# VH-VL binders against Hydrogenase maturation factor HypA (hypA), part 3

Target 1, 132 residues: Hydrogenase maturation factor HypA (hypA), of Synechococcus sp. (q2jir9)
Amino acid sequence: MHETDMTRALIQTLRDWWQSQPGQPQIARVHLVVGQFTCVEPASLTFAYAAQTQGTFLQGSQLVIRETPLIAYCHPCGQEYKPEIGRRYACPNCGSPMEEIRSGRELKIDYIEIDYIECSTNFTPPAQPEVA

## First folded at step 14 (VH-VL)

Design n1 (from k2 with heavy chain E108Y)
Fold by OpenDDE, look of step 16:
Structure n1 (fold): chain C 132 residues (1-132), chain A 124 residues (1-124), chain B 106 residues (1-106)
Amino acid sequence: as target 1 above (132 residues)
Amino acid sequence: QVTLKESGPALVKPTQTLTLTCSFSGFSLSTWGVGVGWIRQPPGKALEWIALIYWDDDKYYNTALKTRLTISKDTSKNQVVLTMTNMDPVDTATYYCAHLKYDFWSGYYYFDYWGQGTLVTVSS
Amino acid sequence: EIVLTQSPATLSLSPGERATLSCRASQSVRYMHWYQQKPGQAPRPWIYWTSDLATGIPARFSGSGSGTDYTLTISSLEPEDFAVYYCQQYSSDPYTFGQGTKVEIK
């Protein structure tokens, strides 16, 4: 349910962008960054995207998700570590609770791939008049 | 078009509770990525963020004011209500509500529309 | 809490002059937003995401910066540009504002 609503918002964002682009290019792929600590399920998001883009300007486009790991920083240890999501949010070395997150909360468009309409300039050169 | 309007008492006595209502149109607070925030500005002073409520009823408060603040929403009425207890003359300010929107390009929220604000004076 | 410090507090300039406003964060932020406020009016979004002008904002305005240092620039001041400008960060709660820079007519 969350991913469905999120997808709707994403599509609206993409629509706004698409409408502002000269020539309204065909979008081939949308690259999204999703952090592991966002509670967004990539598979669900991908499914929602596929379902909701049918019959739209995004029809046939692909959502490509890159996940970012949860990375926290332990101030006492002066080191980054990877917390175990759903298990323990503390430094594995000193046991200090997780206070600073450096990665894993991302939810953003990384970039969009558009299909380059090969302007087949079929420049048929005008037939040079045969100088009889 | 998004519009917001603040309403509430113009005058509050010290120690009393302030109740402000933000009435809005042009958006729904049931929409993913939408929020409403409150910002205040004492006369001639800087802006101060006060509170925020999201579509999913997630709430955030200014840490210094947290114990005095309650924010709630009525999605059906397109209203957000802010209560602030134990008002003091130092709380005299223009109070603004603002529309918060998620931006997928940056991955952050931002305020894109503001109300005109309502002046609240705390005085005996 | 991220503290934003704007400088100068007041900038007195004449129309046609270049204005440079600084906003410094107590810690690194990813983006800085700017608002314009005139007396008796609500703040208006002016620059988003460090450098993106809000809708309808003239091209004489620009934003730049990274890390802890951000700048709003007005290439040539127009009479309507004299106002208070606030910076704001959205990197972490609470979303804090700078104390503002007043751009006034010399």
Scores: ipSAE 0.790, ipTM 0.864, lowest interface PAE 0.4, mean pLDDT 92
Fold by ESMFold2, look of step 16:
Structure n1 (fold): chain C 132 residues (1-132), chain A 124 residues (1-124), chain B 106 residues (1-106)
Amino acid sequence: as target 1 above (132 residues)
Amino acid sequence: QVTLKESGPALVKPTQTLTLTCSFSGFSLSTWGVGVGWIRQPPGKALEWIALIYWDDDKYYNTALKTRLTISKDTSKNQVVLTMTNMDPVDTATYYCAHLKYDFWSGYYYFDYWGQGTLVTVSS
Amino acid sequence: EIVLTQSPATLSLSPGERATLSCRASQSVRYMHWYQQKPGQAPRPWIYWTSDLATGIPARFSGSGSGTDYTLTISSLEPEDFAVYYCQQYSSDPYTFGQGTKVEIK
């Protein structure tokens, strides 16, 4: 399953980034964008991530996937359209073959969420209990 | 550290087959998201991509050259081999191999390390 | 296939002058990369991802652009900057190159 090998490469990218960060933060969530036209199964990727992050600097973190639709651009018509994956890729208006893909081939990190607890500023008036 | 080196004949006669080897270290072509590309540059002219091979053995060839090209890899030897048949004097160029890597931040492949290049002259 | 057209073909300038190199893509691309090449040498990565200078590249170089139009700018030319500059796209294979802009001393 190529998701297992892909996840290994993703984790190495995350490790390189994490080692470069001051304080080497605890990672809470890794937000990934995965396009419909990538042959990548999000559920398989999530499963591989959970398995491969156990006992690592990513222990306890979650992989969060945002899927993007396949969107193509028809140059003769000057318009975007949505191909029917597995059925019809040509422009439904003019029949031109799919040439330019605008969305659906993404496989990338969107952003990293880290665990950070904000310090409070305390203008302590006399004798009020701290609220838990 | 990633390094690549091109090797092969400096002189090839017209109609002969050119075989170039890219020997590399610091990466494995079995690693997901890794590839090797070949680029050539005729003397005094622009760069021209030729062929790509990916870790999963997926291969792409320049359309103008496709019928004459074959690319293959030997992961255990850290080598990529390019063959080009029916060489002609117009194929005289410096041939480069380069490391192709998938970047998860951009979501694209790119060439990050290049070999020094090897000049191949095609003449009778 | 995405065609990259660089302009001008040759840019003749003196040290201290500002150089502006253009690269236009035949269709929209997300990023543009730039290389510098001097005679007898391999191309050297110069700018990644449109605007990220490669390691050790002086701050007088900058990259910008989006869509189909990208620019490499040299704010004040130094003697070592006279070379050929190529753009390259990675939005789809084949990962095509521009034909180059030669920056030469006037």
Scores: ipSAE 0.704, ipTM 0.798, lowest interface PAE 0.8, mean pLDDT 88

Design n2 (from k2 with light chain S92D D93Y)
Fold by ESMFold2, look of step 15:
Structure n2 (fold): chain C 132 residues (1-132), chain A 124 residues (1-124), chain B 106 residues (1-106)
Amino acid sequence: as target 1 above (132 residues)
Amino acid sequence: QVTLKESGPALVKPTQTLTLTCSFSGFSLSTWGVGVGWIRQPPGKALEWIALIYWDDDKYYNTALKTRLTISKDTSKNQVVLTMTNMDPVDTATYYCAHLKYDFWSGEYYFDYWGQGTLVTVSS
Amino acid sequence: EIVLTQSPATLSLSPGERATLSCRASQSVRYMHWYQQKPGQAPRPWIYWTSDLATGIPARFSGSGSGTDYTLTISSLEPEDFAVYYCQQYSDYPYTFGQGTKVEIK
């Protein structure tokens, strides 16, 4: 339900953007930034996206996910550290609990790729005058 | 159309418990990335955020008020309820509820729609 | 928590004048948001994400800034612009407001 409902919300955001665009372009790829410290499984999100975009304006588009690492900041030590996900979250130097996350909770659209379209194939450039 | 409406008593006596209801339409609190917040404003003073509840039932409270606040939702009724115990004359304010939404472009939540507010006076 | 300090507390100006409202954050924020409020009314969203005008807001309003320092500018004050303006951040919990700048008629 999490990835399914999240994907539905993402698609609505994309629909709103797409409806505001001139010509309502064909979307090739949606680039998403997903942090390691989210409840989002990239494979599950990609699967939900493919399923939910069938028969829509997003038909045939690909969800491309870039993961960002979990990086925390230890205030007593004054430095960043990388928690061991699923194992140890506290600062390895002083044992202070994880409290400030500097990276790893992102969930946002980075950018949208659209398909190229060609101008009319029956356009013939004007003949150039011959010179010497 | 997203709309929110605050309801509750206009007058509360000191030490009583205030219960405010935010009734809304045009969205569901079961929808991913949606929340409702409460903000208050004493007469002639600045806005003060007081509580949030998210679609996944995660809850946040203003630290100074945390021990006096409880927020809950009823998604089937499209309502959020705020309870504030031990009311004092200093708590006299207009109370607003507001729609909180996740924005995939910025990656942040924000308030986009506000209720009209309800004045709660604490006296006598 | 992130404290937002607005300055000046009050701007006393005449119609047609330029108004510049400052909001300073105690820590860097990614975006600043602004609300307008008139007496007896709820706050109204005015500027989102530092510089994006909310729907229906006149072009004489603009927002700018980054890091800890943000501004709302009114290029030429109209009678309807006299109100209190609040800044707000959503960069970190709790989502805090500034104390407001009152723009009043001289």
Scores: ipSAE 0.681, ipTM 0.798, lowest interface PAE 0.9, mean pLDDT 88
Fold by OpenDDE, look of step 15:
Structure n2 (fold): chain C 132 residues (1-132), chain A 124 residues (1-124), chain B 106 residues (1-106)
Amino acid sequence: as target 1 above (132 residues)
Amino acid sequence: QVTLKESGPALVKPTQTLTLTCSFSGFSLSTWGVGVGWIRQPPGKALEWIALIYWDDDKYYNTALKTRLTISKDTSKNQVVLTMTNMDPVDTATYYCAHLKYDFWSGEYYFDYWGQGTLVTVSS
Amino acid sequence: EIVLTQSPATLSLSPGERATLSCRASQSVRYMHWYQQKPGQAPRPWIYWTSDLATGIPARFSGSGSGTDYTLTISSLEPEDFAVYYCQQYSDYPYTFGQGTKVEIK
């Protein structure tokens, strides 16, 4: 159920971006990263996207989801490990509780594919700040 | 346009309870990915995060202040209320409420709009 | 909780000089947000990774970093840039701010 509302928010984000683009290009695919430690169900999100994009500027576009695994870092052991979602979150080596998550909570647009328009410039989504 | 405004007493006595109200417009606290947070700043000091409430009524508190804090929302009135018990002069600060929004580009929440803040002085 | 440590506490510089502000986290964060605050005003989102807020921030400002170490850089200070800058993380609860760096005129 939350995927429906989430999708609405995603579409709004895409709309804002789309409206700011010269020529308002046709979006072919939206690539989304979804962590496994999120409560987001990829299938439900994809379904919601397909349903809600009907009759919109996203008509015919596809949502492509890449999942990221839950990865935690154990400070006592000095290593990363993969917690078992819904089962065991503690470090398998020392039993320390999970305190730092390095992957698995992502929910973000990775990039957008647009159909080629002769007058359109390639858009590169904003990148995260580079390491100095 | 998003706007937030803090309201409450400017003066509170020690041990009393502070009640602050954040009245907002331009957004709904029923919208996914939306939250309202409280941040305070003692005069000439740093910002301190206090509490946060999300559209789904999920709540988070500053660890040190948790036992004294209650945050609630009235979505129909576009209001968020913060209560803080057992006020002390050390709690004297400007209190801000801020709009929290999820950003799908970064995958992060951020406070994009802030109220002007309200000064609360705790004094006998 | 994630503790953010900013350095230096005060940075005294002249207009035209380069300013480098550091924010170190006690553990890895996904992204570091920066706020600018001038006296008597509410903090303003300043450096952030979002298309929504990217408008209006001068190009002389930049953010960099990853993991635990983040930097805000002002390539050439303008008079209006003298303010207090706070870093903040949204990676884990409770959300926390750095103690701030005051950029003041020399």
Scores: ipSAE 0.825, ipTM 0.879, lowest interface PAE 0.4, mean pLDDT 91

## First folded at step 15 (VH-VL; from n2 with heavy chain E108Y)

Design g1
Fold by ESMFold2, look of step 16:
Structure g1 (fold): chain C 132 residues (1-132), chain A 124 residues (1-124), chain B 106 residues (1-106)
Amino acid sequence: as target 1 above (132 residues)
Amino acid sequence: QVTLKESGPALVKPTQTLTLTCSFSGFSLSTWGVGVGWIRQPPGKALEWIALIYWDDDKYYNTALKTRLTISKDTSKNQVVLTMTNMDPVDTATYYCAHLKYDFWSGYYYFDYWGQGTLVTVSS
Amino acid sequence: EIVLTQSPATLSLSPGERATLSCRASQSVRYMHWYQQKPGQAPRPWIYWTSDLATGIPARFSGSGSGTDYTLTISSLEPEDFAVYYCQQYSDYPYTFGQGTKVEIK
């Protein structure tokens, strides 16, 4: 029920944002980024969202999930590699343990689509700088 | 409004076990994406993170201290307890607890509210 | 462990002067946070996410930077700004702090 509780927290974040908007816009879609190296399953999250938004300010909205792959960086080799989730996380070339994760830990709102307010504005979260 | 307060002994003798309680209000440790952390500051020195506990009972300890630390929570009492064994004079510090929360806009956790701190002196 | 090195250790300035505080990380981080601390008090959140002022923080404060190099700037020092400032990162455990920069009256 990890996804159920996470969805409740996401909806609270959206409610706080929605209440701060002058028009209290009708939300059409919530775009979420979910990394493969999270314990979050997109299908479970989508199911929980659909169930929990009925009868709320999010009625009729859709949760749209973009997955990001697990990508690590091997400092001894100076290269990125893709760990085998559930099996092997070390660098396939030199055997160094996984220490730097470049992608796959994301769990955040990408942007929100609004479809009802005359002065509608899409919201995009601030960009996160990636490590070099 | 979120508040946290540290409580425990002001004086501990070397080798004794320190037990600190963080009592809080305005949030629940059963809420997804919430945690409580402990940070200490020796007099005149920098802040040092020492332990975290999350809503799902996941726990993290400062590596240098982990063999001496235990963190636990009681969600019904709105309390987090930190235990530190084998206290030494170098452990003299002000100990803070702080509210940790997940920010869905950035995708990171951060501390937003801190307790006032409690000074623990380790001396014979 | 990501080490945060603040410089200078002490910044001695007069009211009205511009203060520039540096925080350098041993490896790249996405965001830097800043705290102000006065003697006998708990640290107070000051700047979140590199550049976002915490609620009630005066506009004379600003934050900037990326990668390994981050800066807190006070455009014109006021008497209440003399304090110690700490940087902190949340990119990897442990969530480390810098050693602090003391901004003191000359």
Scores: ipSAE 0.661, ipTM 0.803, lowest interface PAE 0.9, mean pLDDT 89
Fold by OpenDDE, look of step 16:
Structure g1 (fold): chain C 132 residues (1-132), chain A 124 residues (1-124), chain B 106 residues (1-106)
Amino acid sequence: as target 1 above (132 residues)
Amino acid sequence: QVTLKESGPALVKPTQTLTLTCSFSGFSLSTWGVGVGWIRQPPGKALEWIALIYWDDDKYYNTALKTRLTISKDTSKNQVVLTMTNMDPVDTATYYCAHLKYDFWSGYYYFDYWGQGTLVTVSS
Amino acid sequence: EIVLTQSPATLSLSPGERATLSCRASQSVRYMHWYQQKPGQAPRPWIYWTSDLATGIPARFSGSGSGTDYTLTISSLEPEDFAVYYCQQYSDYPYTFGQGTKVEIK
């Protein structure tokens, strides 16, 4: 349920962006970053995306998810560590509780791949002036 | 178009409870990634974040004011209510409600629309 | 909580001059947001995500920064730019504001 609603919001975001783009390019892939410490299940999100993009400007596009690990920083030890999600949120060395998260809470668009219609824009890049 | 409007008493006595209502249109508080926050500003002073409620009923409070604050929503009425107990003259301020939106490009929330605010004066 | 300190408290300048406003965070934040407020009005979103101008904001405004240090710049002040500017962070709860910088006419 969460991923369904989130997907709807994501699609709206993509729509807004898409509408603002000159020529409304065909989106091939949407790259999303999803942290492991989020409540987002990548498989569910991918499924929701596939379902909800049918009949839309995103039809045929793919959602590509990159997961980021949960990384915390232990101030007493001065080191990063990877907490075991669902088990123990404390430094494995000193036992200090997890206070600072450096990675794992991300939920964002990384980048979008568009199908380059070979608009042969003969944009001849202006010749860099030869520094004589 | 998103609109928000604050309503409540203009005058509150010390120790009494303030109840403010934010009535909004142009969005639903059942939509993923949507929230409504309260911000106050004493006359001639800085903005202070007070509380926030999300579509999923998740709530956050200013740490210093937490014990005095309750935020709730009525999605069907498009309203958010803020209560603040034990009002003091120091709580005299213009109170704003604002629409919070999630941005997928940044991965963070932001306030994009504000009400005009309502002045609440705490005085005997 | 993340404390935001703006400087200077007051900036007195003439139209046409460059204004530089600073916002320093007590700890690293990913983005800084800015609001403009005029007397008797609600704050208005001005700059999002450190450098993105809100809709309708003139190009003479710009934002920059990273980590703990962020800046709002007005390349050439217009009469309508004289106001109070607040920075805000969304990196951690509570969402805190700076104390504001008042840009006033000299």
Scores: ipSAE 0.804, ipTM 0.874, lowest interface PAE 0.4, mean pLDDT 93

## First folded at step 16 (VH-VL)

Design j3 (from g1 with light chain T50A S51D)
Fold by OpenDDE, look of step 17:
Structure j3 (fold): chain C 132 residues (1-132), chain A 124 residues (1-124), chain B 106 residues (1-106)
Amino acid sequence: as target 1 above (132 residues)
Amino acid sequence: QVTLKESGPALVKPTQTLTLTCSFSGFSLSTWGVGVGWIRQPPGKALEWIALIYWDDDKYYNTALKTRLTISKDTSKNQVVLTMTNMDPVDTATYYCAHLKYDFWSGYYYFDYWGQGTLVTVSS
Amino acid sequence: EIVLTQSPATLSLSPGERATLSCRASQSVRYMHWYQQKPGQAPRPWIYWADDLATGIPARFSGSGSGTDYTLTISSLEPEDFAVYYCQQYSDYPYTFGQGTKVEIK
């Protein structure tokens, strides 16, 4: 349910951007970064995207999701570690609670790929009148 | 265009409860990534973040004021209400409500629009 | 909570001079926002995400920083730039503001 609403918001963001671009280019792919510590399910988001982009300026475009791992920093140990989502968030070395997250909360557009319409200037020169 | 307007009493007695209403237009609190926050500023002092409510009814409060605060929304009326109990002269401030928006480009929220603010004086 | 400390508290400068405002966070934050406030007015968004100017903000303004240290710079002060500037973090709840830097005319 969250992914559906989120997708709608994402599409609106993309629309705003698209409208601001000269020539309103065709978007081929939207690259999104999604952290593992977000409540966003990439598969659900991809599905929602595909469903909601039909009949829109994003029709035929693909959502490409790059996931970022949850990485925390343990201040007592002075080291980064990877918490086990849903299992253990504390530092595996000293047991300190997770206080600082350095990665895993991301939800953002990384970049957009645009199809370059090769301006095939098929300038067919006007047929020169045959001088009878 | 996004607009916000604060309304409520200009004068509150000590120990009484303040109720402020933020009426807004140009957006909906049913939209994903949207929130409304309250910020106050005592005369001649710094800004202080008070509370925030999201479209999904998630709520956050200033830690020091949490026990005194309640934030709620009426999406159908485009209103957010803040209540603050046990008012004290120290709570005299201009109270602002602001529109919070999620930005997919940065991946963070920000307050992009503010109300004009309403001065609340706590005095006996 | 994340405490934001702005420095200096007051910056007295003349028009045409360069202004440098600092905002330091008690812990690392991803982004810092800046607001400008003039007397009797609501704060106005000024710089987003450390270095992105809000719509309509003059190019003489710039933002920079990462981690715990952020800076707002005015390359050449104009009369309309004299105001109070606040930094704000959106990294963790509760959201917090700095105490503000007052840029005043010398």
Scores: ipSAE 0.779, ipTM 0.858, lowest interface PAE 0.5, mean pLDDT 92
Fold by ESMFold2, look of step 17:
Structure j3 (fold): chain C 132 residues (1-132), chain A 124 residues (1-124), chain B 106 residues (1-106)
Amino acid sequence: as target 1 above (132 residues)
Amino acid sequence: QVTLKESGPALVKPTQTLTLTCSFSGFSLSTWGVGVGWIRQPPGKALEWIALIYWDDDKYYNTALKTRLTISKDTSKNQVVLTMTNMDPVDTATYYCAHLKYDFWSGYYYFDYWGQGTLVTVSS
Amino acid sequence: EIVLTQSPATLSLSPGERATLSCRASQSVRYMHWYQQKPGQAPRPWIYWADDLATGIPARFSGSGSGTDYTLTISSLEPEDFAVYYCQQYSDYPYTFGQGTKVEIK
């Protein structure tokens, strides 16, 4: 997977969203969900993000990645199981080949953290919003 | 601006091989998260998805038609080619190509732009 | 294969009336998409992600639903709204379409 090209596509999605927002907010963090059964390396994606956001509306923002595990469903057994990535993908109980993947192939924005700056009339520096 | 246009013969005879070309502009099939799909619609009937090709050359075919279909791309020419063998009068339809795009908010692909379609009539 | 069943097959109404189009999936899907199609034209994206109007689509259109049951509503029919509407899912291959609901003038 070419993480540089993926990051470019992600940034375009973020630009389209940002242009549609009132006030075009300062983005602090972009939260991304990345499945373990993808060709995506989180460290490579984070590196590409930092490089490609310099001098843009995303300058100074952080890409935060949450990984999801590979989870499959065995229809003959009627249950979920966790394949051993790189070793064994078939159901450990009945040996059926991996058929339905229920988790581990995600690649999506979870949510965007933005900075809010409140101006004070008493000359105290603006309070920064606490974001989750 | 994304545009797609289908081209190929308007009339083919039964048993012949159909070759359709989707020529597009405003995107590249080398771009991550992009694909082109083929959908057909027999006159007066519902839409039927038939084939799909992604930027990474992954390909998917409608199971009922798979043995007769081949999809390929030429990224340098901005073209996708669909070949369908052993045409039959039941294959008479308008054939559309459409731009497939990955949506990072939902985590799903979807079609956002469609070609105008080309009618292919299969008759002897 | 996920089967999408639209109802009614034909909806005969007059301008100004409310139209309600249903799409039921054979299994749960995350989102439903809708297209409008007029004779001799390509389908046009109309509603994405169950309830997001495509660019330029009038506010009299709305979408709703989740799971297996989805609805497209036209609050007050205009002459230009008489067309066939298709639903589509992207949850699993093949990316199936409903058979369409024709909204026609009475």
Scores: ipSAE 0.655, ipTM 0.796, lowest interface PAE 1.0, mean pLDDT 88

